# Miniprotein binders against p81326: the designs that were tried, part 9

Target 1, 226 residues: p81326
Amino acid sequence: MLHFGGFIMEINHISKILEKEREEYIRNKVEEYLKQGFSKDDAVNKANQSWRTYIGHRIQDVIYNLLKKFLKDSGLKVTTDKALNNRNLPEELDKVKRLIAINYGEYLFLPDADVIVYKVENNDIKIIAIISVKNSFRERRFETTYWKLKLKESPVTSHIKVFLATPDKDNEISYKCPNGKPKKMRIILEYELDGIYFLKEDFEETEKAKHFGKIVEDIIEISKKL

## First folded at step 13 (miniprotein)

Design W44
Fold by ESMFold2, fold request of step 14:
Structure W44 (fold): chain B 226 residues (1-226), chain A 83 residues (1-83)
Amino acid sequence: as target 1 above (226 residues)
Amino acid sequence: SEEEKKIEELLLKAIKLLFEALELAEKGDYEEAIKKLEEAVKLLEEALKIAKELGNEELIKKVEELLKDLKELIEEIKEKLEE
């Protein structure tokens, strides 16, 4: 079973595993779209979009399972936005959903919260952290900013930590100032979020930017203060 | 009441425009995103007027908060467009 060393090794290899899978996935999808009558250029574009969707869900599932496994013995629970969409929610999960929902009249909107960590104490639910899982940063710049601003404006949700987990295979945010030139996206995300956790080894570590293997320890320490 | 139903209809339409604008901005269509956000602001200003006439403090607070959020988003997107 996974122990601390196995957890670190699995995380370090996930970006390499994903790259080896990508070429075969893209090739197969291009062939599938060509058979459906799409042009070569359209088939390539659709295949790349299909990969981004596929890998985003796969990374999210891996992160969910790892966090659930390693936080279990610390009295912390983990759920997902997918689980909260279930019509037949247990009372506990219904409370989690309503606690993080942004209320606009009769409508409840969930923040950009792919994985949610919470605890149950004295029959009350306390949300510790939400983790947004991103493979690319060109598609959701303003949604994440909006939800973070909304969470920090409410006393009920202002304590919730917002983390980003990413393989960052294209090195879009891995370094703050490569070649002495600031990367605006890395600087913005590091400023606005409570932490960035990389699913790879090659990145610039800072107070907020760490290897994903540190997230369990960080969440446990945060939970002790709440 | 009928007025409260009108406010909630305006809120729903404004929220739909907000998310449409966020999708446009994420694709890089900043000018269209701003247009949709400005339309949402007009709907919220109408909702705010009705909420104030009703004296509904809860609705007034919700609408004012959302108006502030949208205006901040408009400024943020305009700054990105200038880059």
Scores: ipSAE 0.012, ipTM 0.472, lowest interface PAE 7.7, mean pLDDT 80
Fold by ESMFold2, fold request of step 14:
Structure W44 (fold): chain B 226 residues (1-226), chain A 83 residues (1-83)
Amino acid sequence: as target 1 above (226 residues)
Amino acid sequence: SEEEKKIEELLLKAIKLLFEALELAEKGDYEEAIKKLEEAVKLLEEALKIAKELGNEELIKKVEELLKDLKELIEEIKEKLEE
């Protein structure tokens, strides 16, 4: 069995590992877009947007696989929003989807829940936590806090913990008051969310802002209280 | 130093291979996952050799722990192949 503590310390380098791929990826994508008839400037912009999506999905996949692996022995199951959007949804996952859905009258929408942790007890499903994975905060900065607020509005979903996992490569939320000036994004995210888990070493650690290596222990402890 | 930079490079490459193997195993591509892990083990064995030549006890312990974890994971995935 892979020992979580040994490998989770190395995950703090995930951005550096993936960033080494960036130059080749961008070069290939620019070439692809030029062949489609885009101008050089448009091709570069599209390639950069494509990279941000790609690296975000890669980080999400790593987090999903690690959580699935290390929560298994605690009776906890892990799924993704992609799996929940499958047309041929197994009954267990259909229940998970319904248990996290937000009611807008006649419409039901899923929150920003890249990774979902749940347990099954006596044929009942209990959602423990949803994790939003963000590589960058240049778009949809507070989407995760919006979904936490919506989940809090119903007693059926108010227990669900909402976490943010991020390498925060550009230091957008790593510190509360860098240079003596408050960072509104960090302060609001920490206040509204149940936890922020950083996939890097250099950030301001608090009771809610922690190294990613703590997420498994925290989820297990929360699941015991539910 | 130059040797410590080489060890870091080897470690990062091995960790990348590990994450790729975990993704492959999730999709059921167990044979390719094992191949990636065996490649990562070779990189870590090279890193361990350099760390021992440097006498860096912290690096030696770190690399040995990673090697143990990867070898254990290889055996776990091989057991899934038998199923």
Scores: ipSAE 0.006, ipTM 0.325, lowest interface PAE 11.1, mean pLDDT 82
Fold by OpenDDE base, fold request of step 14:
Parts: structure tokens; C-alpha cells; sequence
Structure W44 (fold): chain B 226 residues (1-226), chain A 83 residues (1-83)
């Protein structure tokens, strides 16, 4: 059992923990937007939107910190697309940025990469995995899939694993065929991505759909093959 | 039961503190991270006590594992603080 195995399992509670902050957050944001001159209804709507964004970032931060911690002992490094959005990058991060860039002819663009896992070996950087963190699938449902497919098109990036991590609070992708009806989003995401990792217990486990607790081991195993 | 709810509450608080501690540690604020983890340990110890009183072996094992993990994390962060 991996070090901190118990803690990783408790990540299942992240949504519940963060939800406890919602009431206060919404109240404060509503007040802020009212002071800015918005109507009550607009203020509430904007506050709710702000909350969704906030919670998404919080979950990303937690996952980032966990992966950084648990992968460190294996000599693996982690960064984010945000960290790469700098004009003056250290050489290592500049190389990481170049190694995940997608070619659009005259331009290179980065995939959405909430977490980037890489290793440094023999002064060369090898990108291992990109993890996309989604709290909800209301927007950009297949964006991660798009990036996976784009990465696959280049021999430079085709080896990069793309994973999705989600609490899937609304059970949008937890099961493939609940009540005999295929869940299009689950099926497509599982097919196109290298894996889906759930921050919950109630989901249909498959070879590619696993509990988040397995992500560290999987990444380490992949890293050994590179 | 009321006792089970109390255990859950304690667990949630402890886990929250753990997440915050990890964030602090990543920022280099090791002292504050340790304080949060120590508080989390206290909460889990209370949860463990209640779980033992209830005779819930599953909860006992869960909390004991978490306690072990937290204590190990505290030691790791302490080592970094001394460096």
C-alpha cells in the first residue's frame, strides 16, 4: 500500500468539505456585486458562477499538491499550464512548455493542462502525463479529449498520457450504462483518454476508470517505461 | 447515529486541515503546516476514541490509517523545516 494511502482515499470528501464554504462565499460575493451596482438577481447569478470557478480551482490545487507530494519520492516533477504562462521561464520549464506544445502551423499552443507530470533524465525532459481536473461537465465536456487527440497527432507528444480527474458530483460519467442507457460522455471520455480517475467511491470501475488513489502508481509505472 | 455523525464531522475537519497544510507546505510555510496537521491529529484522535466506543472496526481502521499518514507527513515536513 502506497505511503499515504489512507489520505488519498479521503479525497472523496473534497466536494463536501468545499461545499461547507459555499454559503459564506456566496453571501460575500453577492454583497460585492451589489456594491458594484448589479441587481440582486444578477448578483446572485454572478456569485454562483464565481463559486463554480472557485471550487474548480480549489480542487485543481488540491490535486496538484497531492500529486506533487506523492510523486516527488519517485523523482517525478509536476507543473501547470499557468506556471508555463511566463515570458521568462527557467530552462527546465521552457523545455516542458515546448514539449507539450501543439503545432497549428504558424503557431504553437499549449493544451489545457491543469497538472503536467514530467521527469528529468540524462539532462533530457520527458513528459509523462497531463491531468485535466474537472469538477463539473457543464462546459467544455470534450475539451480534454480534443487535446488528447491533438497530442496524439505528433510524434513529439504522442506518448503523453492524458488523464481526467473528477469528483463527478452530478454523476455525469460515473457509470457507462445506468439503467441500460449509454452515457455518451463517459463512453467517449473513457475511450479517447488514457484514464479517468474518480475522487469518489460510487462509480463503475474499469481498466481505464479508476479511483484517484491509483493515479500515483499508474503514473510511476508509465514513467518507468519512458 | 449521533456518534457516527460526530466522527464524520471530525474527519471532514481533519481532512480540510490536511489539504490546507499541504498547500502551506508547498509555499514553504512549514511551521503553519505542522500546526494544522497537529490539530488534525487531535481531531482524528477524538474520532478514534468515539469509533472505539462504538465498536466500529471499519471506522477504527480508517482513522488509525489516517493518523499514521498524518504523523508521517508531520515528520516529513519537520525534516524540511530543519533543512
Amino acid sequence: as target 1 above (226 residues)
Amino acid sequence: SEEEKKIEELLLKAIKLLFEALELAEKGDYEEAIKKLEEAVKLLEEALKIAKELGNEELIKKVEELLKDLKELIEEIKEKLEE
Scores: ipSAE 0.478, ipTM 0.784, lowest interface PAE 1.3, mean pLDDT 91
Fold by ESMFold2, fold request of step 14:
Structure W44 (fold): chain B 226 residues (1-226), chain A 83 residues (1-83)
Amino acid sequence: as target 1 above (226 residues)
Amino acid sequence: SEEEKKIEELLLKAIKLLFEALELAEKGDYEEAIKKLEEAVKLLEEALKIAKELGNEELIKKVEELLKDLKELIEEIKEKLEE
């Protein structure tokens, strides 16, 4: 039972681990932007935005590696949006890319799908789930919900589970009714998505809002139904 | 206490090394991944010693399980390296 939580549950420490890097990162970035001629106020703002991008990529990489390790023995494969945007795409990944793309007439776009879980059976690829990794909800807070709704519009993508993974350090969605009032963002995300997986210990757990360590079990169970 | 703070620091360092090792192994850098995991094991063994001195049974069990998992991962990666 501890193996199902295994060292995957140690991702709950990811924010503490990465935050130790923040001060040096910000300091170095501010100096870099000042040398480029930006004002101090602009340099600080740009450094903070750079940090948000950096920490998001770092968290995504850890999630990818953990899922790849823990899903491998179940015959499930894992890739990323970064891998799908490479110039020399192998046939298998090209098929994965096409199977999650959303058609807008003349244009074809990938959803917000930082990490993608799929399986291969008899040269047939079945997308199981996509996971959107969000470090904060200040902008585009419902983008993941939009992509879930778009995927539901086609019978070839409607089965794809859409999950949100977040440390939610600022408690923007950690509780449904803080101070007795419904938190709109938490309520809507939980209603529309197939699951929210928290990379921390302090949040209100529900059937859809869980510790990240539960995601492996959930994905395996979903894959058995497909 | 100071000892509990030391255990937390050791755990966080070990977990960071674990995440780095997983990334290295994904890239095929098995020898470096093993080195990172061996460093993490040493940190956890120190944390376990302190946890036993404190008599914190919950923490002892957590660290022992993590040590077991890391040692198994080291063996998995060593097998890949020998292939």
Scores: ipSAE 0.496, ipTM 0.818, lowest interface PAE 2.3, mean pLDDT 87
Fold by OpenDDE base, fold request of step 14:
Structure W44 (fold): chain B 226 residues (1-226), chain A 83 residues (1-83)
Amino acid sequence: as target 1 above (226 residues)
Amino acid sequence: SEEEKKIEELLLKAIKLLFEALELAEKGDYEEAIKKLEEAVKLLEEALKIAKELGNEELIKKVEELLKDLKELIEEIKEKLEE
């Protein structure tokens, strides 16, 4: 068990590291949009939106790379929804795509799956977990919960664990009842999902709410039961 | 303290390099990944020195653990480069 325990704990700093780049990024993007003919106000708004997207992708990429590295020795594989959007998929990824698809009658759609963990045994693919990565909860607060519930509706996908990974910068879901006031989002997400993994230290730990450092062990344990 | 701020700065820089190295390694750029990790090791060694001077046992332990992990990662990537 590659105890990269020290390294995985340092993921807590990802938000701070990325935030240091914000001012320069915004300035450069504003200049870019101004050159494209946008007004100053529009340029600023577009730059801020671009930043949110950029940060989201960067965090997702880091999580993906970490999971890929730490799960490799256990024989587990990882992919992303982005990789599955290709027209020409290798057979393995095509199978993965089909095994996470949700049935809507005439149509199949994929859940939001920032990271997909699976194993290959005897040429059979078993999906182990889907990890949704969220930097903030300002928009689409319960989307991950929706996908978890939809996956549960089919015997084909009901076994798939759905996890949320977040730095929760604004402390929206870090505590269940701060100052005696229930945080609806934390309570619902924790109840409906298989786990919440925080990229920070300052949070209320529970059976389902853990530090991101525990996700590798949890996934490996789940994989042994499938 | 100023020294604590310096340690934090060094840690953040090292962690950034680590994340970049992982991205490079996943792309098959092992040589460049190793270079970044080696730079990160140097930064952490400096941080460790300062932490020891301050007598901060918690920081010492943290940095030592990170150094261990980075060195192990370097060796793993080196093995891949030789294959």
Scores: ipSAE 0.477, ipTM 0.785, lowest interface PAE 1.3, mean pLDDT 91
Fold by OpenDDE base, fold request of step 14:
Structure W44 (fold): chain B 226 residues (1-226), chain A 83 residues (1-83)
Amino acid sequence: as target 1 above (226 residues)
Amino acid sequence: SEEEKKIEELLLKAIKLLFEALELAEKGDYEEAIKKLEEAVKLLEEALKIAKELGNEELIKKVEELLKDLKELIEEIKEKLEE
């Protein structure tokens, strides 16, 4: 049983907890945008967009902190793409950055990597997994699959597991065929990615679609094979 | 029931505090993290009391597991504070 196993299961409530802050957040942002000279309708729209960004970052931060905590005892390290966006990186993070880079001929670019899990063995860094955190799938629905496919093209990065973590509040990918109708996004994401981890209970479980509580065990198992 | 709603409210508050405590601990604010966790423990203890009064074995087990996890986390953060 994972240390803090009871707590990780309660991550299901994250969306509900954060949603309680929405009304106050929106009100404050609307007021801010009105003071900036926006119309009421524009202010409301901008506030809603700001909220989507805000809540996405909050969920990402929670997931990062949880993974960092739960993987620490296994000797695994965690970082983020934000931490890698520096000209002066420590040697370890500079190596991590290079090991996830995708070749575009004259240029190297990084995949979207909200959370990066790696290990250090005998002064060598091995990238284990990249976790993309998505609160909603309204925009860039297949961005994570694009990065997975790009990483797979190189022998340097082909071993890196790519996972998606989501509360899927709008039930866009929770079920494969609700009411007998195939959900294209669920089917493609599950096929292309190494796993989907749900921060909720109400979803169709498969070999690759699991509760978020399983992600730590899965990452540890992968790390042992590298 | 009203009692079940109260338990849910207490659980949500405790979980919120736990998330905040983890963020604080990551930033090195261990003292404030511990305070939040201790508050969360109090909330869960109240929830446990109500669950026992209701005789809901599932809720009792759930809350007890959370309490265990929180107490372990407090001890871990205390160790870091002493370093």
Scores: ipSAE 0.472, ipTM 0.782, lowest interface PAE 1.3, mean pLDDT 91

Design X21
Fold by OpenDDE base, fold request of step 14:
Structure X21 (fold): chain B 226 residues (1-226), chain A 101 residues (1-101)
Amino acid sequence: as target 1 above (226 residues)
Amino acid sequence: GPEEILEEAEKLLEEAYKLIREARELAEKGDPESLEKALKLLEKAIELLRKAIEKIQKALDQGVPEELRKKLERAFILAEWLLEFAEWLLEYIKERLEKQK
């Protein structure tokens, strides 16, 4: 009997594999910044910041492509906030953009949305979920929570599920109360978000905190209720 | 019959998984020789996965009992997950090898 768990576990290594590029990437960027006239310390700092951005995008791309493939088979569509940041959008994406926009009075802004999942039924667009992808929680720890709360404030967007997908490489949110001490970030994220999906093995599983392998099924189930 | 097809598909998936795991372990080493070996393993794994998917699809098309259908669908999902990972890893390794040149 194929243990379903074993096959999906390979995705747990994606972050680790991508992190192997760090040393080479940092070296090259430091050299680049030195050539630009930065000090050694500044070059190193800039290189590290560049790496964080780079690795973040790499992980986002992987997760996006995974979801795109699996959700396509179920008749669901995906896009990104970046793809919506165009003046000339096809009608379908223009509708998606309008349906996820957050009202700030004079302005509409899009939430940060690494993956936007939607379906088309009878030419109507229904937004199902927004997925934020984070490699680490060093910066903007509760940004995803902010967007969830903002989306919840409007009847237009309140139904949209907001998920976090993360390898949690630094074990920041893997457990709620390790050693009897509550991890504020895990507790808040799990409370405020609709789900957290881990691309790792070692985490505390709950109703809302699951392995990433469950995300497709969960999205499909939500889609059927919409 | 469809049950035999499922069994064959499961065997292919198991074999593919072993190859993918080995390829991943080699990719984690990161040296050019390991990366090249990993590519070969992944190519074979991808072939096996495609065969498994094809077998599963054929079985599903024949009209199978509900219990068997569920098993086939699960196997299909697993195959697709493994395939996507293998293809990603393959592309990653190719990119790494190109940068080392």
Scores: ipSAE 0.552, ipTM 0.800, lowest interface PAE 1.0, mean pLDDT 91
Fold by ESMFold2, fold request of step 14:
Parts: C-alpha cells; sequence; structure tokens
Structure X21 (fold): chain B 226 residues (1-226), chain A 101 residues (1-101)
C-alpha cells in the first residue's frame, strides 16, 4: 500500500526541523551578547552568524554519521575536517590529511572539506571523495568550486570527486533556468563539481544533480573504478 | 517462508513510518508535553525498525532466491535510512527537553 520512496524522503525534513529553532536561537544569543556588553546591532549580527555556523554543523553531523554507517560494509571509511585538525593524529588520518593537502609553494593547506571518504588497501590510502555541506548560499558561494579546481591541478589529487550536499533552504540552486533566466550559481556549481546532492524534494534532477539518497550508491560505484 | 518475512518487515516499516511522522509533527509544537509524547513514539518506532532489520538480516543469512534477495536488500536499506532519521530526531527531542528544564 505504501510506497517505500516515501520513507527515504524523511531526511528532507532535517533542515526544516532545525529552522524552527532559528527565532528562539537568535533571541537567546542576542540576550547573551547583550549581557556581555555588546551593542544591540553587534549582538544581532553576531547571533545571525552564530546561527549559520550552528545549523551548518548540525546538518554536517547527520551527513557524516549516515555516510559512515552506509559505507562501512563496502570497505570505505569516513572522516571530517574537524577530526583532521586535532593536535595528535593517528597515522592513518595523518596520511589522509597529507593526501588532500594543496601545495602553495612552501606551504601546504587543506581544502575546505566537511566530510572525506577514503579507502585503505594494503596500507595504501586512496581518497575517493570530498563532500561540502551547505544549508544555504549566503556567502562563500563558490568556495567548493575553487577547491575542486585546485585538486584538479595535480595528478595526485585530480581523481578526487568533489560533491556538494545541500537542503538548498532558500531555493538558490534547485533549478537551472527558473522563469527562463539562467541561475549562475547552479550552472557554475553543476559544471565544475562532480555532483550536487539535494536534501529536498523540489529540484531539477540531472546526471550530476540528484537526491541525497543516491550519494551512497554513487560513492561505492566510483570507489570500484579507482 | 522468506516472502512472508518480507511482508512482515514491510508492515513493521509502515507502522514505524507512521509513528515517526506523528512524532515529527508533535516535535514541531515544541511544548514539553508534546515533546515527551514524540519521544515515546520514536522509541517505539526505533524498536519496530530494529525488529524489521533483524528479520531481514536473518532471512538474507539463510539464503533466498535472487529476486527475493533484491527485495529484502531494498527493504533493509529503507529501514536503515528511517532508523538514522528516527535516532537523530530522538536525540534532538532529548536535547530540547533538557533545554526547557
Amino acid sequence: as target 1 above (226 residues)
Amino acid sequence: GPEEILEEAEKLLEEAYKLIREARELAEKGDPESLEKALKLLEKAIELLRKAIEKIQKALDQGVPEELRKKLERAFILAEWLLEFAEWLLEYIKERLEKQK
């Protein structure tokens, strides 16, 4: 009687549930900053920035745990940028960190990656994909694209797939040409990235733009080709 | 037989999905009484999902015809996705209840 497609779509509600907190979160944070001596204007600005960081991390945590769970039986491992920034890294994670680092002459920097998928074969580590997680595109709209381009510059990192996972809360990239006008952000992101995975129902599906429910299958398929 | 196990698992998934949807709607109301009700519904939904997963895994371990195996694997994946959402929502509700104390 019930379509199983409906079950997988429940993950689309995570952003909406978290957004219900926004007004309460902002109110509480403004009060906190006012008690610290900030002006009303500064307190509001700080509270809004705090909210954007908070909701992004909450969505990232869900995606990290989901990928970790579903990829483990395929011999794939998952880590995060937070884990790679720890003081003393286990040798395995230290190798992961070095394998995604971008060379800027005498300096090595990590790309902005929220979630990293890799595999281990005979003590050899292969980076499969980097997933950037964004709730909306208020700022740093093309940072994921920049890192994809930098990874493509070296033969040792050019194989790394770069994905964007997003609820696209404000409907900024869900369609290529809404009302007949090309959406620059959607067009460029889809052109440059290896995939966009939506945590929502209402978007224009293409070979690169898919529902988030497809990401596990896609990652596993890519890993078999490496 | 294994086909009966699949139908039992699908019924458990359907019931769990109804409980999860109801819990989500209660959680959106946000008052402590609604949150407490949502928590109980999610605990029941998680129990049903784990039972369904266990039944499916047992059937797969015994070996089944390929067509039934594909259906069981599909049901398993759907159950695991629902379980992740239900567990996330449960933790969210517990956090909200603690904050309101």
Scores: ipSAE 0.488, ipTM 0.767, lowest interface PAE 2.2, mean pLDDT 86
Fold by OpenDDE base, fold request of step 14:
Structure X21 (fold): chain B 226 residues (1-226), chain A 101 residues (1-101)
Amino acid sequence: as target 1 above (226 residues)
Amino acid sequence: GPEEILEEAEKLLEEAYKLIREARELAEKGDPESLEKALKLLEKAIELLRKAIEKIQKALDQGVPEELRKKLERAFILAEWLLEFAEWLLEYIKERLEKQK
């Protein structure tokens, strides 16, 4: 029992390890932008923005691959919103796309979905969950909440669980009331979403806020009830 | 029996975990010597994890009581988690070493 917690904790270091590249990455990007004719201040700002995008994608890829591997043995499949952005989709993915689409009257749009979990039974597709992966909450803080609320508005999508996975590098949502002050972002995200999964050790655990190591079990359990 | 296999698998997992932890700590230093040492540790850890997974799978195939099955399944999940992390870290280290050349 004691060893299980320790083993899963290694994933908590993914973000920290990736952050070790920051200094070198920023230096190289600044040099690149200076060569392109940007001012020093502009080059630094652009480099920092580029880094945020870069590290965000890397973390998303890691989480996607982890979920893909672990869910496969349970007969569950995964995809992404990006993979669905094609005119010619295989039948299975075309069905997935249609089953997660949000109605805006004349238009259907996909929610932001870094990971889409679904099962195929008797040629029928059931969407189980959507996972949003965020490294930091500096930009677009409530986008995941927006998509959850939109998915609830339709009986076609209302059953889809929406989860957030994050290392929460800046400790923006790790605790509800640090130092007695409510963290609006944590409270709202936990209330509106079906769960928050942390790739870190130091966070306030609740019924909805759990370590990322529990996400696979939770998804499998949900899949059995559908 | 299946219980002995579980015990052996757990020992392999514990050893693999120690190697992975050490490799991670070395990777955090980021110098070429530390990265190269970390790479070797991860290769060994991955081998141990694959052995553990194989043992667990064999035990599960023998038709074990439900309680033991649950323990084996938990061990299997842990092994897969460690394996995925180790493989990721290995690839990361390789990329870092290539960029430093």
Scores: ipSAE 0.545, ipTM 0.798, lowest interface PAE 1.0, mean pLDDT 91
Fold by ESMFold2, fold request of step 14:
Structure X21 (fold): chain B 226 residues (1-226), chain A 101 residues (1-101)
Amino acid sequence: as target 1 above (226 residues)
Amino acid sequence: GPEEILEEAEKLLEEAYKLIREARELAEKGDPESLEKALKLLEKAIELLRKAIEKIQKALDQGVPEELRKKLERAFILAEWLLEFAEWLLEYIKERLEKQK
């Protein structure tokens, strides 16, 4: 009677719903930037960047709330890189921040980690996974892969799973070999990352490339092994 | 009995899903009249989902045979995913309607 994909996969429509406001959003932002004294070309460029940031954050918020809701009963906690950048961090989040930081010689930096899943076990924190959220791949195509490789370089962080969650709005990574030719971005992302979770119906499923609705089960199973 | 509760809950979920799908299609149009209609459909769908979740949880709390428990747990998870989406869409539509005033 009930279909797993039919009910859980309603989340696949969020990007399309949000995209309906794009033209109005950009028009309003261009007007705002023109009032600030920017040229029309600069205002348009800034408005488009503002839109990409806005829609990315809207999708990230949905994913954050879903994971927080569905992982809570498994003893898993969720935070964001935005929360980790706030002043006066609670001690727990400060520990999360320190456990994910990457050493670049004399410098320490946080990876770009949109959503972070962790657990507290015997007063210690163990980071389970980070999820990068991308609506499309116009900029920072392999940023998530870079952070996976950096985390893998240290035994302290090498266990951290790195996932990509994406509507793939422009159909850039949905298939490995469209028209018989390998799609470089999809092949490299799938090879290097621990998983890609699509918020869309039309994509090539593999062991690592899955419907977003499966992410909760996967995270819970991974947490049992750590 | 619990089997009748599962059947009743699945009918509520199926009805709520149809309402949510219609509301989503209206929200994709984005005009105020479509958004207002979508809002009403979502309020009804949320009511049905909360009723289904309550019935499923009550059946699970009373204990059931393992096979029926698995079906009830699957229905509960599906209902919770639909509810989360419906609540998000409801709040999004409210935001859109306020901005278009």
Scores: ipSAE 0.630, ipTM 0.831, lowest interface PAE 1.5, mean pLDDT 87
Fold by OpenDDE base, fold request of step 14:
Structure X21 (fold): chain B 226 residues (1-226), chain A 101 residues (1-101)
Amino acid sequence: as target 1 above (226 residues)
Amino acid sequence: GPEEILEEAEKLLEEAYKLIREARELAEKGDPESLEKALKLLEKAIELLRKAIEKIQKALDQGVPEELRKKLERAFILAEWLLEFAEWLLEYIKERLEKQK
């Protein structure tokens, strides 16, 4: 009997595999910053910051490509906020951009969206979900919740599901109440978001907190209701 | 029959999974020799997965009872997940090997 759980669990190693580059990356960046005239301490700090950005982007790219592949078979499309940061967009992407924009009165701004899932039916675009990908929560811990709340404020965007995908490598949100102490971040994220999807094995599963392997199914189900 | 095809596909998936796991473990070591071995294992795994997917698709196209259809669809999804991971890992290894030259 194919252990469905076991096979999908290989994605849990993505973050771990990518982290193997850290030592080499840090060494090279430290050398680069030293050559630029920074002190050893400054070079190390800058290298570590650079690594966090680098590894974050790599994980985002992996998740984007996974979702793109699996959702394509269901006729769903994906894009990113970065792809929408152009003056001259194809008509389809221009419509997507407008449909996810948040109103600030005189200005419209896009939410942070590592992955945007949408469908095209009868020449109409429907936004299904936004997925934020976070490797760690050291910075901007509640940024995703902010965007979810802002999207809820408009009938144009209130239907858009907002998901968080994370390996949670530092175990910041894997459990709600480890040792009887509530983890504020986990509780708030789970409450405010439509779902949290973990690229790891060791986490507290709930109705909203699931393994990443469930995200495609959940998105497809949402799509059918729109 | 379709049941035999499912069994064959499941065997292929199991074998592919073993290869992928071994390749992943080798990739985690990160040395050039391990990476090269991992690459070979992944290539084989990808081949097995493609064969499994093809078999499953053929079975689904023939019309099967609902119970068997569900099993085939499940196997298909698993195969696709494994394939995507294997292809990603393969590309990762290639990149690592190129950086070490």
Scores: ipSAE 0.548, ipTM 0.799, lowest interface PAE 1.0, mean pLDDT 91

Design X21
Fold by ESMFold2, look of step 13:
Structure X21 (fold): chain B 226 residues (1-226), chain A 101 residues (1-101)
Amino acid sequence: as target 1 above (226 residues)
Amino acid sequence: GPEEILEEAEKLLEEAYKLIREARELAEKGDPESLEKALKLLEKAIELLRKAIEKIQKALDQGVPEELRKKLERAFILAEWLLEFAEWLLEYIKERLEKQK
């Protein structure tokens, strides 16, 4: 009697729900920046940047809490890039950070890993997957693929699955060949990444491009092979 | 028996889903009156979901044949997905209503 697809589909509306507060958010932020002495043009630009950061964090929080809830029974732990950038890291998280960091000579940087899934096995930490969360692709279109390629370059990190989770608000990667022409961004992202998980109903489903509801079982299956 | 518990839980889940969908549509409107109504619908949906989860868990704890156990576990997972979304939306609506004071 139950329709699983229908029940899971409600999470696909998160971006649209959040977008309804955009006008109010922008208006309030412009007013705030004008009071701080910014010009009208600067205040508008800063408000729009603030909005993009805000909505991105809200979507990331949903994904983080969902993964944390549904992966815990499989012995999998979840953390975020923000937690890993904290000054006071517990030893466990410090190890997670070191296991995903990319070495650029004198500098050490974390990949675009909004959410990190790992397990603790015999006091060892095994990174299972990192998930990049993007509401749209207006900026930093291929950042996630860059980090996947960097992770592949080291034996220590080459096993880490790199996923993209996205509402794809502006329909930039939902279809491979809209209007008969290949969509470069979709094709490259699907080719290079280990999976794309859409928080929307309307997209072209493939072996790597799936409904977001599939991410939990995929991560669990991967973890059992490591 | 456990099969009757599964049917009862599935009815609770269907009722909760309808309430959640209606609440989501009201939240998309965003006006205070719609948000207040959505809040009430979500509180009811969460109550139904927790009741369903409790019934399913009790049935699983008593032990059941594997085929029924798989059905109960699928219903449990579905209820947890719905509960997570409902709780997120409830908190979001509370935040929206607080800001409109």
Scores: ipSAE 0.558, ipTM 0.800, lowest interface PAE 1.8, mean pLDDT 87

